# Ledger of designs, part 39: VHH binders against Bifunctional chorismate mutase/prephenate dehydratase (pheA)

Target 1, 371 residues: Bifunctional chorismate mutase/prephenate dehydratase (pheA), of Buchnera aphidicola subsp. Baizongia pistaciae (q89ae5)
Amino acid sequence: MTLKNALLAFRNAINILDKNLINLLAKRKQLSLNIAHTKVKNNYPVRDIEREQMLLKNLTILGEKHFLNKKYIESLFSIILEDSVLTQKKWIKKYNLNKYKLEKISFLGSFGSYSHLAAQKYAKKHSKILTDKIYKNFSDVITSVEQQQSTYAILPIENQSSGLIIEVYKLLQKTPLFIIGNIYIHANHCLLAKKYTPILKIQKIYSHIQPFKQCSKFISLFPNWKLSNTTSTSEAIQHVAKENDNTIAALGNESYGELNKLEVIAKNISNKRNNITQFIILAQKKTYITNKKTHLKTIILISKKNENCEKIIRNILHKNKITLLKLKYYVTSKVLLEKIFFIEIENIYCIKHILKQFTIEIKCIKILGCF
Key: E = the ipSAE of ESMFold2; O = the ipSAE of OpenDDE; V2 = 0.75 times the mean of E and O plus 0.25 times the DockQ between their complexes.

## First folded at step 20 (VHH; framework vhh_7d4b_2)

Design J1 (from L2 with S101H; at its last look DockQ between E and O 0.48; V2 from the best seeds 0.59)
Fold by OpenDDE, look of step 20:
Structure J1 (fold): chain B 371 residues (1-371), chain A 121 residues (1-121)
Amino acid sequence: as target 1 above (371 residues)
Amino acid sequence: QVQLVESGGGVVQPGRSLRLSCAASGFTFDDYSMGWYRQAPGKQRELVASIRSEGDYTDYAFSVKGRFTISRDNSKNTMYLQMNSLKPEDTAVYYCARGYHWGDEYWFDVWGQGTQVTVSS
């Protein structure tokens, strides 16, 4: 074989390899798109820096085993990863713009809040996405759905420790949105610290006022601990995470602790083990009350000035053999005689008839949802 | 326009008392929980006290518990902080805030400009 022929053969071989590389890259791109789709459905971020770093590390090690230069492999795969991220972002953007608009969920507050947790849980379960916008009040959360910026709004209505969230009930009275579901979030406080922090070495704990109160029995076991107030539980956790101090800890939820690379030192440290917050999901979707037992429960809001309103409600339900699941009320400060009732009842075949009775007798009734 | 205006701050000696007021305007006052925050120089802003919309529930920071009392008059759209037995450590700018609270969640969306409280001998 002439040198020329040998060179030609090698060149051809390289060309074949290059073609294969292109094919592999194309396949990888397709997988990235699939990942994007999966991430969107499950409300995962496109970029995971830790994962990327780990991947690069592993690839460089693999490269070394094949006698490839570490920097070369790192550089090459950094480009590939960046392209993957861009591809995912572009796809998601296009996806959001096209007919298949991912339905967004609005909620109060930032990452780490109970509302966020609730929203995340719902999003994951129903293949929805969270809004990127941070809402600072309940009204804006609701308005986002009313204005079709989001499809769903998640709002808390009751906490076992603090009681009814009256502000939300007031909004429910006014909004045209319907309740389409519930989510329950357990507010289990944990003691969170950097990895390998002994509990006995802790000197100072950070938290909001409420967790301190809610964990008072546990805290009392450690009388030497300094307590430091923060503006939020999330801030407390973030603070501990940022500090290079193994003598400090935060009270907060386990999930957010984990996100911030804190370890749970103690679990279930709340005085009350069943601190649950009930969230509702609001949407524009008109709920049709059917006599068909398609829905498990009906939620009704009643506003009446009469002190006998509760008795009337209970009598109507009793006469019709309707199971009362929940009855809560609050008195409005402006009208001492006015009570707003939040009622959950089991859906029955004659639910329409019952609702008519309520309307006739109480006059101020609003069906919030059936689900 | 939504506005919170603090008043009542000043310079006092240790052991003395001050009463802060927060006047609210531009929104339905009784629809919101209210709170007091404070920020000392070089420190982070911290919650001092909170009160729910109906005034039926109050919370205090451990450092101020038993000394400070938060209250509100919904008829006057005003929230108060009675500060007794003041200590040098209480020196800070005190901020009024509007928001919501449930469980361990506190979300405030509107803040006042703050009032200076200085406790010094």
Scores: ipSAE 0.618, ipTM 0.865, lowest interface PAE 0.8, mean pLDDT 87
Fold by ESMFold2, look of step 20:
Structure J1 (fold): chain B 371 residues (1-371), chain A 121 residues (1-121)
Amino acid sequence: as target 1 above (371 residues)
Amino acid sequence: QVQLVESGGGVVQPGRSLRLSCAASGFTFDDYSMGWYRQAPGKQRELVASIRSEGDYTDYAFSVKGRFTISRDNSKNTMYLQMNSLKPEDTAVYYCARGYHWGDEYWFDVWGQGTQVTVSS
């Protein structure tokens, strides 16, 4: 009876102590979150082995003063410390992901497209993590940055096989955004099929018209192949991935293939190895100014009707000892003989002088960016 | 309102010609590439031809090269497809499309309702 009541009293006392222990562990976890905030603020590492070893040593000494076994205290606080490190790592990862979700890069395309690859290359080159925003036309891409919905836009301006992308140049004439960089992407055509598909078993190839044109030499090595047009390379790849058939393959880029779990059967099969697309990055002027990177070139758009405009441009640059890096143009009216010139020159500190000379001899100039 | 309206389709004998027109409205025609696609019964929609906004670059499907000519008149907001030496295999619904094209990239966001072309005797 008296023993039964004493046992109940001890069990109740232990329950109270256990509640207090849980409360203390909760408070310690809250402090671990405060520590994570401080570490992000001061760029300190999450794990500090020396700190952890010193803390365990001090806690075992303290525990022994209170008649607690050294091994028991070491085990207990090792578990608590590991939980603290895990809590801090999770919080910092969540904080970094939320921070990066505020910056966006806009482009026309799809996941896996060359525009997407260009966006990824830009982000990597500049150590950024950017959220992709995909639009259906170039005007919306540019507008998204003008309205500060996105920080960056990436747009193609030239392709080796098809020349200037005039539609983009027309938008560049209208937009107040600045060109802050460029990215070059090499076209990559691959033969793609399900895993373990032998090339000699393939009978039918799916793709869009352009990859068939660009890979015609490779395709001629297999005269029995039947070619089936699709509306896009992505559709071709999805079709092959969906079917349980190892006699079909697709032509498309490696990124689309990998996204759809297809195997690269043959790589680098284009007739030309260097079908390069040049992309530019557009941003608001304030974003351009905050980049303290050394600028190596200036990009200028010039409108002119006269046939001698190219000679005038070259003469002005020569007189001022300025290196011409690129000169391109397109015709805006064959009837009116109107041309628009796009030039890249080495960066200069006296751009106003050059603009004055261009204005005297040419009439219409717009600076598109420096980088 | 953005619209593309095809016209000029019909029934024609093999070896004859047709000219398709695509009238564009509700947007700045000169800011876009244009394209013609077709879809035959039981087949997937395929590119026939495309033309850049200033007419400086054109592209054609292998099956129509040398027979079809794409053109545009930006003053009339109209694109054309001259189809010569028509074959029964050219029988399809032909669609006008607005968008962009460079290299092997084709991004079209607006489509017409289509016009039937039938080549038979």
Scores: ipSAE 0.641, ipTM 0.878, lowest interface PAE 1.5, mean pLDDT 83
ESMFold2 (binder alone), look of step 20: mean pLDDT 85; pTM 0.859

Design J2 (from L2 with D104Q; at its last look DockQ between E and O 0.35; V2 from the best seeds 0.00; counts 0 for: pae E 2.2 > 2)
Fold by ESMFold2, look of step 20:
Structure J2 (fold): chain B 371 residues (1-371), chain A 121 residues (1-121)
Amino acid sequence: as target 1 above (371 residues)
Amino acid sequence: QVQLVESGGGVVQPGRSLRLSCAASGFTFDDYSMGWYRQAPGKQRELVASIRSEGDYTDYAFSVKGRFTISRDNSKNTMYLQMNSLKPEDTAVYYCARGYSWGQEYWFDVWGQGTQVTVSS
């Protein structure tokens, strides 16, 4: 043949094939993004080494059928697979960053308060990074989650010394939010100072006015101490930690003192002891787990006007061999014999059947959560 | 709209009694704890007493325990402070407050304008 431009024709054919190769690589990259979405939704790991090795093996077999060198195919698809893994990692990191950036926890209190400590404990327990949102009343805390301004609310429901926090239980009756967990905080005041501070050399104590009142019997043992009010217990602890002064101390919680590298000079100095506060976590999401484990709790609100409701509750639980973890109530009217009951039971198999028995035998029942 | 209005203050001699009232409006009274605070000239505002929304738990400052009694009537949206055996040290402006109280925690977000109590000859 006398074709002078055969080379140009082959070059044009190659250019067409290269455009098709780029298009296929782009389509493959988009599928990698779809896979990342599926992996996050189902909690699968990003990299599957065993799957990658099988894919490479199959691709080299296919390539050899088409007269392509094994090492060439391995190198080529190793690059493609690594790009796929990197693409998935970047997408998942961005997805998680946006999720954590949007997740906020609302509470009543201040930075360094026991509610703040409970929020931190919840975040740590569940490996979460949460942004604190502080409100001045419980209603606003709950509303912030109802209106999706925050993901979680944390609220105290019971204190060992004062009992039920009735105001929170009244809000629980009205809110559509669900209890998804709980946290216990030991609310105890300690005398905190720099390491190696003798108690007899202490001259000045910093704290909020309330801990001074609550530790008054202990403080009276040291009449020469000068008391300095701060705006918060946390400010007092930070001030003592900042200063190079072994004549000052703070009243505050042990855990915050330890975070600021202070030593506990005296412990359990509140006028009342054993002051544990139970907090609950509220969210719009339900976290009902249907696996076989028996470590989960169900919290049920029951409102009833007659005085035999407790016996009915206990009878239902006994007949079904359900462990009653907690039963509490408060009286809303002594004249009308009105009580509102809150119960915790273990989460067991057939929980739906038992809840149905509750609704049949006891009217005015509301399920607050299962976690 | 949310309002707390104190009344019942005045001038009394040491050893006598006064009864303070706090009328609440603009919110659901029995959804909240209530409290009394006081502020003497040149001093910080301090808690006097607090009472839970159903009256089932009360708490008192050490300096007034046994002499003062906090109470509430949810049907009248009113909180009271009965102050017996008054001392000159009780001289202060008394404020009612709305909020929450549990254990050793006190969180109040709405305050009244105050009523003067003066204990002198």
Scores: ipSAE 0.527, ipTM 0.847, lowest interface PAE 2.2, mean pLDDT 81
Fold by OpenDDE, look of step 20:
Structure J2 (fold): chain B 371 residues (1-371), chain A 121 residues (1-121)
Amino acid sequence: as target 1 above (371 residues)
Amino acid sequence: QVQLVESGGGVVQPGRSLRLSCAASGFTFDDYSMGWYRQAPGKQRELVASIRSEGDYTDYAFSVKGRFTISRDNSKNTMYLQMNSLKPEDTAVYYCARGYSWGQEYWFDVWGQGTQVTVSS
């Protein structure tokens, strides 16, 4: 075989390999699209930096086993990963613009919060997507829907431990949005640690002060534990996940623990086992109050200075044989005698008539939603 | 513009008392829960106390419970932290914060510049 022929053969072999590489990259791209689809359906972020870093690390190690330069492999796969991210983003964008207008849900805080969990749960159930924007206050969450940046807003209204979330009720009084649904989330903390961490080997636990308090009975069983305060439960979980220490644990929600590859060591460790937070879903959609039993309940907000307002409300409901599902109130600081009532009633065939009666007897009434 | 300004910090001996104030401006004060955070040198920022918008609910860190009292005057757009029986361990920069708190969830979005509290013999 002449040197020329040998070179030609090698060149041909390389060309074949290059074609194979392109085919492999194409396949990878297709998989990335599938991932995008899956992420959208499950409300996962497109970019996972931690995962990307781990992947790069593993690939560099693999490259080394094949005598490939670490920087070369890192650079190559960084490009591939970036392309994957871009591909996913483009696809999601197109997906959102075309046939499957995935409606966005806004919520308070970042990933790992109970608001996030609520939003995720709702999104999954109703084939919606979460917003990428982090909202820092309830007003901005509501405004995002009012300005049509998102279709839905999820806000907490009541927690079994702390009671009514007055700040949200104040906003509900002002917003033109309607409540179109609700969702209940168990706000129970669990003890989270790396896999195979025995509870007796734990020396230090990380959490925000609230979970520490809420789990005080459980924690008291382990007097030798060192408690370390973090700025959030998410941070605590992330910290434990990042550390190579099997003697530390975090208090937080199970879902976020799982997301961070932590194992639940202990469940239901809250002092109150049934700590539930009620979330509402707000939207611009005018829920037509129909006499049709298509809706289960109507939510009403009443603001009145009269001390007999509750009695009036109850009398109206009783006279009309309407089932009261929920009645809560709070007193505003500005007007010592003013109470804001949050009422949930069962829908009946004459609900419109009843609502009219409420409007006549009670001047400051707002229908928040029928669903 | 939304602003929180802390005052009342200083140097005190152990066992003494100090009262911090936080003046809020640029937003509706009674629409938000408020809180106090502190950060000691080399340590992470930690929540000290929180108070709901109407002042009907307060929460404290274990380390300060029984010694510190958080309060607010919505008419003055001011929140307070009464610190009694101060200990060297209470030495930190104390920050006022605006946000929300319910059950196990908390979120603060605006912070003051902080005020130094030093407890030393």
Scores: ipSAE 0.699, ipTM 0.896, lowest interface PAE 0.8, mean pLDDT 87
ESMFold2 (binder alone), look of step 20: mean pLDDT 85; pTM 0.858

Design J3 (from M1 with S101H; at its last look DockQ between E and O 0.56; V2 from the best seeds 0.62)
Fold by OpenDDE, look of step 20:
Structure J3 (fold): chain B 371 residues (1-371), chain A 121 residues (1-121)
Amino acid sequence: as target 1 above (371 residues)
Amino acid sequence: QVQLVESGGGVVQPGRSLRLSCAASGFTFDDYSMGWYRQAPGKQRELVASIRSEGDYTDYAYSVKGRFTISRDNSKNTMYLQMNSLKPEDTAVYYCARGYHWGDEYWFDVWGQGTQVTVSS
C-alpha cells in the first residue's frame, strides 16, 4: 500500500467519522427539542446551571479516560450545550407565538407573595406558566383574564387569620369569569436567617406587622429582640439576605427564604398552626351546571337586602337535603341591610331545580362556578 | 383620578399628640383597606398602621402600638391617624396608602405625597 493510498484511507475514515459526528449532533438536537417540549409542559426553566456544570464535569472525566484534553472537551461541550439552550429557547418562543400558547396565570403581587406561591403551585400541577407582569390590584388581575392576556387568575378569598377578603367578593359579583378551582396555601411563618445563625444571637427581626402579631407567642420568648417593620415579608427576607449580619432574622415563608438562601432557624412559629389562605382560580371557561355529578361542588354568590336571607338559604338547602359545605357572608357598608353570601354546596342530581328555587326566592344570585 | 392627600403633620415636642388625616378621592373608598407608612431619613419605608375597608380590623407596628390609633370615616372618604405620646423616633414622612391585606400580605397600589412629622425638644 503506497503512502498515498494509506493517507487516502485514513482521510476517508475521518470523513466517515465526521459524518457520524454530525448525525449524532443532529440526534442530540432533536432530543433537546423533546426536552424543551417537556420543560414547557412541566413549567421548568430552560437553563439549569447546576445540571450543566455537572454534565460538563462528567464529560471531562470521560474525556480523560479516552486521553482527550480536559479543556478541549470542556470547550466543545460548552458549545454544544449553549447550542442546545438556544435551540430550546427558540423553539419555546415559536411555540408560544403559535396556536399552542402556554396558558398564563395572573396573580397579585411579586415573587414571594402568597399569591405567587399559590400560582406557582397551580402552574406546576396543571402545566401552566406564570405571567411576567406584576399586578398591583385585584381588578387588574381579573381584567388580564377578561382581556385574554392571561388564561387564569388566582385570587385569595379567605384567610384564616384575617377573614374574608371582601374586595374579591365585590369583584366576583361583576366579572363574567368563572371559578374553576381552589388552592390552599398554608401561611405558616418561620424564622429565617443566614446560615449557621444561632437563635440566641439574634438581636433584631424584620417582618410585616401581621407576622409579628401572628407569631407573638414565639416572639415573647425573646424579649430582647428588636422588632423592625417592613412593607412585606418578602422585603424582610430580602433585607436579611442582603445584609452581612448574622444577628438579624426575618419572619416569612420557608419557600421564599430558601430562594433567598436563608436558613430556617425555627419552624411553625405562628400562634395558629393552621393559618390557611384559600385561593380561587378564575377563567373565561363557561361552567355548565348539569344534574350529573360531574363536579364536586357548586359555588353561589347571593346578594340580598333581607335579614332573613340566611334563613331562607338554609331552609331551601335543608328541604332539598343538600349538604352545605360553606356559608360565609359580608355586610356591605353602603347598605347596612345588604349581605353578600358566598355559598358552597355539594352537587346533587337536582342541582338545577335547587338553583331555580334560589332564583325565585332570592332573585339576586350568581353562580360562580362548579368544580 | 385616584388621589390620596395627607394633612396634619408638623413639629411637636416629645409627649405631645398629632392627628393625621388622609383624604381619598377618585375611587370607592370603602372598597379598600387603608394604611399609614412612614419613612425616616436614611431608613426604609415601614408600615405604621392598617385598617380594613369596614374598619373592623386594625393592625399596628410594634413600635407604635398603644400610642397610635388608626380610624376611618367612610362617609367622608377620610382615614385618620391619632398619634399620642410622640417620640423623637417617630420623626418621619408619613404616607397614606390604599390597598389590600390578608394574613401577612399587604399590597398597596396608591400612595399619597406624604406629610412631615417632626418630634423634637
Scores: ipSAE 0.653, ipTM 0.878, lowest interface PAE 0.8, mean pLDDT 87
Fold by ESMFold2, look of step 20:
Structure J3 (fold): chain B 371 residues (1-371), chain A 121 residues (1-121)
Amino acid sequence: as target 1 above (371 residues)
Amino acid sequence: QVQLVESGGGVVQPGRSLRLSCAASGFTFDDYSMGWYRQAPGKQRELVASIRSEGDYTDYAYSVKGRFTISRDNSKNTMYLQMNSLKPEDTAVYYCARGYHWGDEYWFDVWGQGTQVTVSS
């Protein structure tokens, strides 16, 4: 009958309207995301209670003009508004997490290594949250910043016990990156063991050769200890952590121990010798990242084929009344007597004049950074 | 392609000497530190000696100090290990490695296949 046809027509019309309602809700949700973008750019809060109340008031007035119940409209749009606020909050939270993770720092090492500790110290010093990127060689560390995969690289340049890290200086000669800061890390050897390990019950110590050398006086106090070499301090610590044995311990740094749930049995066990590693931070662009506004330094690399090059460098600096903060060198050819000098000087605005004097008397000069 | 090829291994009697060589190819040799590691059956791999890119710093395991000498010839892209006064405890597979070392940090990323050294009576 025609009555059955009328019912089907109304049901079909309702289905069409429901599809349109869903489309409008989807469009409204997209506009809420655009609003979140605008609020982030202008630092506005997500929730605006006064605006929400005014919007509900206007919608109920409009609804009543179309013969819709006030409480019905209030309930409906309250649900829609809460979804909008939730959508905006989730988007802004995701955006903020990505913003804080956009900057990366690259280094050679592992989690818990001294390079990792240096990266953490740099981040803390400059109030930054940085994502760690770990590489297996220095060339890849530097390349990651050159290719904009990372913002910063951190590399060691000198260790008190082993001297200049020549491999890094060779890379510094080639890279266009700038040194923008320094970090110093002291070796912190600890005796590490499982929870509830009495020191008098320890029979065997694991580590690699350097901590055994650096802690030899402490170790000599326990002549009954058997020393076992490993390929790294991390391996030694992992081995002790894995074994269910309260007669073994490891020598290594505290951070590796904490990562592996070991307890520090003794601290300050290195022989009486300061062993500091200096790290530098590299970046593509000169960026002010220190609080040294009155004590900026310039780091210069100088290549020279002359035995009296150090005297020439000191004379030029003295003539120009420039304070020499640090002078180091290494020999690249014993036959050609080529030396490469690394100097730090007090930052002087007229570097151009000094460079002219250096180029007259010295082969090759590169400014590595000013910070 | 980066390659490290060891040579000079063999069987020797206690008290004798042996010289290991490691030929490097596929990379700039003097940009890296080099090292010798060894692994005896049933034991963990251990550092024997390491040498920086210009030969300016060397380090040795305590068990080989005074007996073994690491050296390198950057003009020949070759590293050496002179092993004197060999003991049965020195029996192991010896590996050449490329990487870096400073202080107590040892980071090696390329390894050779190893060469057997056997010290027996």
Scores: ipSAE 0.616, ipTM 0.872, lowest interface PAE 1.6, mean pLDDT 82
ESMFold2 (binder alone), look of step 20: mean pLDDT 85; pTM 0.864

